# VH-VL binders against Exodeoxyribonuclease I (sbcB): the designs that were tried, part 20

Target 1, 149 residues: Exodeoxyribonuclease I (sbcB), of Buchnera aphidicola subsp. Schizaphis graminum (q8k923r203to351)
Amino acid sequence: PKLFDFFFKYRKKNELCRLIDIEKFTPIIYVSSYFGALRQNMSCILPLSWDLHNKNILISIDLFKDIDKLIVFCKTVSISNISIKDLFDLGIVLVYLNRCPILAPIKVIRKEDTNRLNFKKYFYYKKINLVKKNYFLIDLVKNVLLKKN
Key: E = the ipSAE of ESMFold2; O = the ipSAE of OpenDDE; V2 = 0.75 times the mean of E and O plus 0.25 times the DockQ between their complexes.

## First folded at step 12 (VH-VL)

Design s2 (from y2 with heavy chain Y33F; framework fv_olinvacimab; at its last look DockQ between E and O 0.71; V2 from the best seeds 0.00; counts 0 for: pae E 7.3 > 2)
Fold by ESMFold2, look of step 14:
Structure s2 (fold): chain C 149 residues (1-149), chain A 118 residues (1-118), chain B 107 residues (1-107)
Amino acid sequence: as target 1 above (149 residues)
Amino acid sequence: QMQLVQSGAEVKKPGASVKLSCKASGYTFTEYFMHWVRQAPGQRLEWMGEIRAGYGNTDYNEKFKSRVTITVDKSASTAYMELSSLRSEDTAVYYCARGDYYLYFDYWGQGTLVTVSS
Amino acid sequence: NFMLTQPPSVSVSPGKTARITCRGDNIGSKYVHWYQQRPGQAPVLVMYYDSDRPSGIPERFSGSNSGNTATLTISGVEAGDEADYYCQVWDDSSDWVFGTGTKVTVL
């Protein structure tokens, strides 16, 4: 498959960083056992920010999760009561680029193959726009992760 | 059997408000979006806004944003749309339609005719 | 604003093929969805993601989308197919965009 061929090309951090465009809100495919076998160990993630303490950590959001739920939670719960576990449960994902993660551009998943892979890449554009309209989320997540480490 | 049942036709004067209802059955109401879409006589369909039924957050078409309010009653599996400061141009059939994060509307209510005339 | 334009009408004889076009700038980069609206009725989804059929829609309905044109094709047209047909996309800047509509007449 074209996705697996791509994985062999992009293994090192400097090559993987070419897939990441936080300013353009560019989603990417992340293959990790973190997501579990029921999700075929894959998700579409949206990079949000680099961690300030560890430049190898890419703070991202799992677009398979309910983004509205995350946004409402972050608007209604005071920041002192938000735990790191809450954020992970609601879809925040850390990608460690120094650990050779398996990343690919979303275009590697062909339009004609999206149903076969249970991957609907166009579902995510509405979710990405929702994140754009809620910029506060990015700063809040950074602050919670920074203060807890 | 999935159903979206809307409230009955309404006749209103300019400047009034109308509140329409859409009662859902046959699916888990709180797991989906509810959208409101209108159709003026002889015109194309026009999206007005949406609500995430389980969480109550909304998004509106900028054209209507100052005049439209979409709400839900989760216990009654019912969505509402209120349109204020009615004008003759608001004469249309108003539909509720179910959606999710997918980019289409899979089920529609029967429509509610709202007529705005002096 | 992203716009979708359809021919206002298509006439087709029973048993023949109706082709309903939906034109938009680079519409092939988007997924196109189609609704059938019979007179006095609510819209019904008949095609989504360019070419996928909802349950209950017969195989004689098919769809395609490339370049600047998406097409809904109805083979073996029946009198019951007489309706208005609307294409629809979701667009980053214009959100929910519906086409101008095409009246299919079966004569």
Scores: ipSAE 0.047, ipTM 0.668, lowest interface PAE 7.3, mean pLDDT 85
Fold by OpenDDE, look of step 14:
Structure s2 (fold): chain C 149 residues (1-149), chain A 118 residues (1-118), chain B 107 residues (1-107)
Amino acid sequence: as target 1 above (149 residues)
Amino acid sequence: QMQLVQSGAEVKKPGASVKLSCKASGYTFTEYFMHWVRQAPGQRLEWMGEIRAGYGNTDYNEKFKSRVTITVDKSASTAYMELSSLRSEDTAVYYCARGDYYLYFDYWGQGTLVTVSS
Amino acid sequence: NFMLTQPPSVSVSPGKTARITCRGDNIGSKYVHWYQQRPGQAPVLVMYYDSDRPSGIPERFSGSNSGNTATLTISGVEAGDEADYYCQVWDDSSDWVFGTGTKVTVL
């Protein structure tokens, strides 16, 4: 109940922006049908960067996905041959703040709620570290999206 | 059914290298991490490093980074740990342990005693 | 460096309850895992995510974690519970960290 109450309080753009800290690699909870019923329509996402053309678009990575697959793909495939679809399939997510997305800080997920929500936040921290170690990924993703626009 | 079977005990002199093996069975080897953890006599467990078996990505404890190399043979479902420039303080039981992003170790090998002495 | 401190030993009579503590700064914000290591054997996971039991671990094993202390509780202690117990966490700066270990002796 507290989780949902929180979601309802942070629907305005200004409030959502306060949750986003790209420089500190702060993960956030994103509730969306994009993730499917099996995942209870939610995921922990890592904000990577703002879109270069639209500051309402937050480029993120779904930390549920296999980050290693994305890294290997981005190291193996020429950037000219990488499509946006490829990135989406590998865990890149665009969050549109002007569409009032449901976001919440990761702290709203209590340990006692972990099993109920099948959300294990501890699972994501190592992946975040992996992203930090492969920072090139952020620039590459930005460039691919830039070429598309 | 899941098992990690490690190679036998080793006796080495200071300055030498040792390469230990850990053969996995009962699960898909390439889907997990393999970690190495050691334990000196009467001491706590100490994490040495990990490898993502499917990709070969490694991460090491900074303490051992210059001396340790972790590899895998996917075809043999076997992980290896090589420790060079051995010292007497490297005398310990070395364990391989299965891991994942869940950040604990759910299965352990039986351990391999490495004795370093002049 | 993140550190985990355990009492060096805990003595308990058969049938009684043993409590093994693991202390760390704000450890309650982390998930703690526990391993049992009998003499001459490899560690065995006996508790994960503070309070979850792996298959095969008796219900008399339980765990809790809050504040600066995680606790592994063994009720109805048996002779076979005599072992060293280690808590463990993952830390951003220290990676995998194990506690100092607690020797549980069954009197």
Scores: ipSAE 0.032, ipTM 0.694, lowest interface PAE 4.8, mean pLDDT 89
Fold by ESMFold2-Fast, scan of step 12:
Structure s2 (fold): chain C 149 residues (1-149), chain A 118 residues (1-118), chain B 107 residues (1-107)
Amino acid sequence: as target 1 above (149 residues)
Amino acid sequence: QMQLVQSGAEVKKPGASVKLSCKASGYTFTEYFMHWVRQAPGQRLEWMGEIRAGYGNTDYNEKFKSRVTITVDKSASTAYMELSSLRSEDTAVYYCARGDYYLYFDYWGQGTLVTVSS
Amino acid sequence: NFMLTQPPSVSVSPGKTARITCRGDNIGSKYVHWYQQRPGQAPVLVMYYDSDRPSGIPERFSGSNSGNTATLTISGVEAGDEADYYCQVWDDSSDWVFGTGTKVTVL
């Protein structure tokens, strides 16, 4: 996907926080279709997080070049200079930023509760099958990577 | 206690417009969607459109989008639906319904009957 | 133009089980919600996300969704369950879609 390439030009200073309204404590959930390759890069996923105390975003663009799914869940999210058409052109068609269906942060979902039925309460699309794929969830408050066994 | 209270019944002639209201109470109006759904006599429920009350963003059913306008008055916690160029086929009970961010309609107004006849 | 089709009616005897189907192309890939509408009243949510019950809805109501068919099941049917039932999904191209509705009669 090319979505993070749009953020690359704003990587300097705190410009990324202006494109994504981080001050509203908006979570980002990372879902990968890597088919096992992702385990090699688990430590590198930690840079994608929100520090709710300092309102900082840590992003490593190079690590996301092969990711075909990025899910953004928010109270409200405004992405400056990115249109819905641009998101479609990048193949991120299943991301509805104007209709955020989830407001519950990932931290309220316990590891022992991460089966498909429990995730139905928080995720709109079954097409993003979090149970059958190797997936990694980022705890955006504690910078903790959550993974399925 | 949460409730949605709709305006009273309307009788209109073909070609006229109608504007219905839905007053919300018991919750933070601007944090939810408001949907409009109609049901013609003996027919199924049919979604007309929605508005995100806090921001005014709307989305309409393609069937109605040339004739329907949904708005809100945040200070009054009231949503409105205006339908123009009325036809006899528009005779129906019109409901407002609160949409959760989790994408289902959890609370409904009592409905407003609109009769279109000459 | 996404369509959800339901049988127009289901008749069931008191205490028996009613099954209301909702058919849609690849509906198992979508979340299905169900509404009950008693005569002269507004619809009431009775099932959401395929199989979750709102508070106040008894455990005899259950749901499933797989392939091309979602089902609302009402066990131990009571007279008060007589109503029209509608399934609902959200679709990328059609937005919110309601089923054709099923009238459940207890007799």
Scores: ipSAE 0.000, ipTM 0.501, lowest interface PAE 15.8, mean pLDDT 65
ESMFold2 (binder alone), look of step 14: mean pLDDT 93; pTM 0.937

Design s20 (from y2 with heavy chain T30D; framework fv_olinvacimab)
Fold by ESMFold2-Fast, scan of step 12:
Structure s20 (fold): chain C 149 residues (1-149), chain A 118 residues (1-118), chain B 107 residues (1-107)
Amino acid sequence: as target 1 above (149 residues)
Amino acid sequence: QMQLVQSGAEVKKPGASVKLSCKASGYTFDEYYMHWVRQAPGQRLEWMGEIRAGYGNTDYNEKFKSRVTITVDKSASTAYMELSSLRSEDTAVYYCARGDYYLYFDYWGQGTLVTVSS
Amino acid sequence: NFMLTQPPSVSVSPGKTARITCRGDNIGSKYVHWYQQRPGQAPVLVMYYDSDRPSGIPERFSGSNSGNTATLTISGVEAGDEADYYCQVWDDSSDWVFGTGTKVTVL
């Protein structure tokens, strides 16, 4: 299982993935879960028709090493309380797709096309829906990134 | 309401260091960035660096990176900027300014004049 | 490094329109913010994201941004508009970039 490291800051892109580097798109990460056979260990943004609904994809922030680094990998984890603030402070847009009644898929947006009001509106809706999803991050950090059992 | 209050004017000799403060009130300090911007007499505004108040992560303008250190005291809602190895060219008004993920500065401190006399 | 150039000064009569330009390579692909600085005072945000006004800024202030030029327009100029004006962008490689500044004189 491979970890794909993504580096970014809202003010300054470092690296997210090859697609973002080439197309200058806003980092949009679709978050989904899938139980059973997982297909691949890579994903950073979704173009049209890419199906992450059936893939267990979690994002994590290495809070002890690099707050501006996103690590994406596929894993099943338990739920624990964490802060949603950390994700949005990194300037990412998260879309939870797995039968979420509130969230619609978001197209990849070029960085220069990002509007403050649109970003704020997405933050509001995604914050409400992602409160429970954020519980996954602390278990992932504890079990994988912090090298604790 | 929201405001940023900066420390008083400083007079320093070349080679010394100076540490300025910026006390925030009227908003949740930990949720915003604090930036430092300076302006030499008759010159343009120049960004020096930033700190993410809730986390302590800093980023600096390459021009100042070897001499500038930005820190915060979250319990006091105060940001600090220390500039070392002062030169006469560092004579300027230094501002703190609030930023967030929107990439602009919405509230500014009143400014602190630093005079480096030879 | 990315660079923003403004005219050093603009003179305008009361009630007329002042136009302050900010030139940068492909600046229309970036969001431009504008600050007003009156003598002896800290800068004040007067325009953000090309054309949005902060609360308290009158509607005579407007903005545009396309190609290589962003413009802050002040219609019906009043004596109180006399100030230095700075444009500002965030750039991928240069971080926070301010323009060279324009002194607006109301005569």
Scores: ipSAE 0.000, ipTM 0.499, lowest interface PAE 15.6, mean pLDDT 64

Design s3 (from y2 with heavy chain E50W; framework fv_olinvacimab; at its last look DockQ between E and O 0.31; V2 from the best seeds 0.00; counts 0 for: pae E 11.5 > 2)
Fold by ESMFold2-Fast, scan of step 12:
Structure s3 (fold): chain C 149 residues (1-149), chain A 118 residues (1-118), chain B 107 residues (1-107)
Amino acid sequence: as target 1 above (149 residues)
Amino acid sequence: QMQLVQSGAEVKKPGASVKLSCKASGYTFTEYYMHWVRQAPGQRLEWMGWIRAGYGNTDYNEKFKSRVTITVDKSASTAYMELSSLRSEDTAVYYCARGDYYLYFDYWGQGTLVTVSS
Amino acid sequence: NFMLTQPPSVSVSPGKTARITCRGDNIGSKYVHWYQQRPGQAPVLVMYYDSDRPSGIPERFSGSNSGNTATLTISGVEAGDEADYYCQVWDDSSDWVFGTGTKVTVL
C-alpha cells in the first residue's frame, strides 16, 4: 500500500494532525514502569516479545512535540488497507495523538545501553520517504543494535 | 443547550490592547479546539488562531503572531484572545468558534465589535 | 498563501436555483466547507466536507467539489436564503482559508 496515501488521508480528515511540527519535535524515552503499558498496545506491531521479564529492551520513540498526548492502541488501530506489519517493515509505528493516527519512526535499544547513549545519540524524526526506507532500517540496526552510536 | 457567549463591544485607542472572552456551555470544553476569527467591515472572514482547550497548545496566523495571545480558563470553560498594539485596521467583529478534530467550525459566538479610533 | 475566490454577487428569483462557486488551485484535493452569514449575525455552517449537510439545513442545499472549483447549490431558493456565503478550506501551509464571499440576493 502507499504509505503516503495513508498519511495524507488521515491528515486531510483530522486537524489534530496539524499539531505535528517536525521542527519542534522532542525525542521521548519510556522507562521500565511504562514498558508493560506499551506492550499491551504495541506487541502486535513489533515482533519483539516485551514480556514483563524482558527488562533489557527500552524503546525510544522520536515523536512530535505533543508527545504528552500520544496514545498507542494496536487493538483499536483502524488502518485502511495498510497492515501493521507493513509499517513495521518501514521502521515506523502507528501512534495516536489524541485520536489522530500519526506515523512515527522508532529506535529500539538495550536497557544496558541507555546510560551510555544519552539523548544526543537518539534518532531524530526523519521525514517519511519510501525511496529511502532500506537506508532508514539499516541505520536503526547499526546505530541501535550494534552500539555504533 | 450548546452555546458560546462573548464579551461586549470594546472601543480602544491606537496602541492599546484588548482582551476578549468566550464562555462555552453545553459541551465538554476541554475536548475541543477554540478558534478566533475576525471580520473587518465589508471584508472576508480571517482566521487568527486556535487553542486546544484541554492542553493549552496554540497556533496563530503568521499575520497576527507577534500581537495575539490565546488562553483558556478550564474551570470557567472560557477562552480568551488578547490583541496588542492595536491599529485602526484592527477594527472588526471578532468571533470565537468551536472546532473538533474536523477541519470546520460548527458553533460560533455572537461576535464582539472592537473599534479602534484614531 | 493559498487563495479562494468567489463571485462578489449572485442574483436569483424565488423558486429558481442559485450556484455559488469557490475557485482555488487544486481545490478538489481539499475538503470545502460553507458558511451562511446574514447581516449583523455570526456565520452558520450550511455544508461541510464538500457535500455533507448539518442537521437543520434544508435538502435544497447541496455541494460539489472537483478540479479547481467547488460549488454550493441552493435549489428552490427562498427569501430567507438571502445572505453572504463563504467557502472555507484547510491548507497545510495556510491553515484555515476563507473565500472572498458571495452576496446572494433573492429577487
Scores: ipSAE 0.000, ipTM 0.491, lowest interface PAE 17.5, mean pLDDT 65
Fold by ESMFold2, look of step 13:
Structure s3 (fold): chain C 149 residues (1-149), chain A 118 residues (1-118), chain B 107 residues (1-107)
Amino acid sequence: as target 1 above (149 residues)
Amino acid sequence: QMQLVQSGAEVKKPGASVKLSCKASGYTFTEYYMHWVRQAPGQRLEWMGWIRAGYGNTDYNEKFKSRVTITVDKSASTAYMELSSLRSEDTAVYYCARGDYYLYFDYWGQGTLVTVSS
Amino acid sequence: NFMLTQPPSVSVSPGKTARITCRGDNIGSKYVHWYQQRPGQAPVLVMYYDSDRPSGIPERFSGSNSGNTATLTISGVEAGDEADYYCQVWDDSSDWVFGTGTKVTVL
């Protein structure tokens, strides 16, 4: 539909929070130069939790990344040896709602623009279930981010 | 050329176990999921579980979870499915199928008939 | 848990159009995939993500999905299209769900 018009309209925190449903494990589209031009500066992310101290920070996971690798890493490497950089390299993404991020519901892309953007190939319902079955990951990530290195 | 070649038909008595194999070729086995799907005579297809060939982690349909075990031999590019405590209603054709992050099955093995009767 | 229902059979004359429906609650919010299964053979993917056609599947196969109904459409039906057809979705709570199946008969 009107993909980019929608993105420009949903920038304020009050409007963005309506897109975020951590309890239902609802994935959303995040447009950011963080992902790079080869990925069209966008990805499908899964909101995991709000940061422990700053409720403007939404801790999320990039569903384009290999979630199994993140889980294995967190199970096999002791928490004292896990850095914030390790988590970012493996797919953890921070969304700062007070910085007017570009977020949209997946349905905005699904039918009209999905083939043109190839975005449907990054939508991973099974990866969401994998995160649900490995709930320890959420607590581990929150604690690593808290210690700030 | 990509292929999934399954082991031959089996006849089993109730209470026995069966272990089926699925040998993959023509693609990088460790980069994909292998699924097992069964079809009882005249019935719809039914998903049983998957294994991520590269890491060995699995997930099972709750209906079968207590009786099914899926494994891989990465060096042989082969997946296995073992179903224990067989019952007459387990008579079906069992398929292996390749999956990916797209959540559908793009390649299927030829199927293995398992008949459970006394 | 999520349910997919298909008509048991569809009869169609050669050269005409067969429409195979797959009904599910708000199925339009999910991607639907379709498989063709000829007698004694393994399923073959014929449509994925509602309307995308795998390589080797003729253009007369098409798909749509909205509301509570997804449809696989086969125009110019040939005798070789006689088979069972299954729809499939992935659901967050039920994982891989297949439809009840539709036998297409070419009269």
Scores: ipSAE 0.007, ipTM 0.558, lowest interface PAE 11.5, mean pLDDT 83
Fold by OpenDDE, look of step 13:
Formats: C-alpha cells, sequence, structure tokens
Structure s3 (fold): chain C 149 residues (1-149), chain A 118 residues (1-118), chain B 107 residues (1-107)
C-alpha cells in the first residue's frame, strides 16, 4: 500500500523524468498490467534510450527477461529481419511518459516487498553490465524501431 | 528428482592442478547456474564462483580468480571446476551447488575431497 | 568485507527448542538463508529468504531476521536435527557469504 502511494508522487511527467537516467544506466520500477498478475504487474526496467521520433517514448528493457537471448538474437539475425514483436518478446519495453506511467526508483522496494515481488537485484545489475558491454544493442534497437515506425 | 553427482576424491601435490566434475540430472541443466563452494576441515563454507550453464559466462571470487576456471559440457550436463597452483590450504571438500537468479543454493553435490600434501 | 558470526555450538534436549543466531551488521536488511549439514554430508537448504521453508523441511523449522540478528529456530528438536547449521547472505562487496557455523548437539 505504501509502495503504491509513492508511485503516485511521480506520475507527473516532470517528476518521471527525474527518475530516468539513461547515461548512468539506472534501473527503475515500472508498474503495468503489461507484465501480468504473476509478476504483480510490475518489473524492473532499464532505460536504454529515447525514441528517435517521439521524445515521450522511453525505450527500455525488462530486466526480468533473458538479456543474453536478446543479445544473441541481435547478433545473429539481420536487422532487416528483426520485427518489433521480436524485440518485445525478448524484453524490449516502450514506456509512454505522456500516458502518466507508474514509475519508481528501485529504492522504494522494501525488503518485505522484495520477497513478495521476487526482486533479484544482484542479477538485474549483472544484466545491466551485460548491456553496457554490448552497447551496440541500444543502437540496433533504436534503428529497428525507427524502421518500423 | 534433481541430483548433482561429483567426481571422486583427489590427492595432489603442491603446485599441481585439479579438475573436478559435477554431473547434473533431474532438471534442465542449461537453465540454471552452477556454483562451486568449498569447505576446509572444520571451517565455514567458502564461495568460489559460478557459471551460467546455458551460456558459459562466469563470475569468480576474487580470492580464486587467478587460479580457478569453471566450465560446462552442456551435452553431458556436467560442470567442471579447475583449480591450479594448489596449496596445502586448498585441502577441502569441494561442492557444486545449483543456483539461479535467487541468491541461495537449493541443491548440492555430495562433495569432493581434495587433499594437497607434499 | 561483510561477515556473519554464529555461536560455535548449541546444545538442546530432545523435544525442546533450539535457536541458532546469525549476526551481521544490519543483517536485517538482507535476506538470510540457512543450511543444515549433518556429519559427513553435504549442506541442505532448510530456510531461504529469512523464513521460507523448502519443500520437505518440517514446520518445526522457522526463521526470523531483524536488526543485526537472524535466527533459525528448531522446535521439538529430534536426534536427526544434530548437525552444523550455516547462515548465508549475498553482499554487494563480498558476494556469497556464509556464517561461521553452529554445531547443534542433541543431548
Amino acid sequence: as target 1 above (149 residues)
Amino acid sequence: QMQLVQSGAEVKKPGASVKLSCKASGYTFTEYYMHWVRQAPGQRLEWMGWIRAGYGNTDYNEKFKSRVTITVDKSASTAYMELSSLRSEDTAVYYCARGDYYLYFDYWGQGTLVTVSS
Amino acid sequence: NFMLTQPPSVSVSPGKTARITCRGDNIGSKYVHWYQQRPGQAPVLVMYYDSDRPSGIPERFSGSNSGNTATLTISGVEAGDEADYYCQVWDDSSDWVFGTGTKVTVL
């Protein structure tokens, strides 16, 4: 209950922008029915980039997903053969800031909530580091989205 | 049922290398991490490193990073741990243990005693 | 380096309650896991995320964690509970860390 109260404080676009730090690869909590009830309708996402056409669209990756699979896919499949659906299936998430999404810093996840939410902070950061080491992924994703939009 | 079966006891001289094996069964080997943890006589458990079995990426305890190599043979559902430049202090029972995105070890091998003596 | 300290031994009579403590700086902010190791055997997970029991672990086993101390409680102790018990956490600076271990003796 307290966790959700905090989410509402950041629903304004200007406040949401403060949570987003692409340059520092700062993960954030995203509450959305997109993730389903089994995941308590939330995930830890990594902001990757702003969309090239719409500054209100934040390209992110769901850190629950297997980043290695995404990387391998992007390395082995021609960009011309990559669909947006492929990216979504592999963990790419578009956050529309103009729709007042529910975002929060990971620090709002208390220990008791961590257990309930099966929050695995250690491996999230490992995945983040993996993304850092494969920075090409960000540009590739941006380009795929650019071609399809 | 899930099971980790390790190779037999080893006796080595100082400076030698040892390579232990851990064969997994009862679960999808490539979907989990395999950790190695050792225990010297009368001492606490000590984490050495892990490998993601499906991909082969590893992370090591800084203490062992220069001497330990963890690998897998996916076709055999087997993880390996090689420790080089053995010292008497490396005398211990070595365990393989399954892990995942959780930060504990849910299944353990029976252990392999490695004795290092001159 | 993050450290976990346990009492070296705990003695308990059959049917009584054994409490095994695991101390660490602000350990209450971490999740603690526990392993049972009977003589000559490999460790077995008996508690995870402070208080969750794996399948097959009796309800006699319970866990708590607050402040600087995590506790594994074994009620109605049986002869088969005689073992070494280790607490374990993950730490940002030390990765997987195990406690010093506690030998539980059933009198």
Scores: ipSAE 0.016, ipTM 0.652, lowest interface PAE 7.6, mean pLDDT 89
ESMFold2 (binder alone), look of step 13: mean pLDDT 93; pTM 0.941

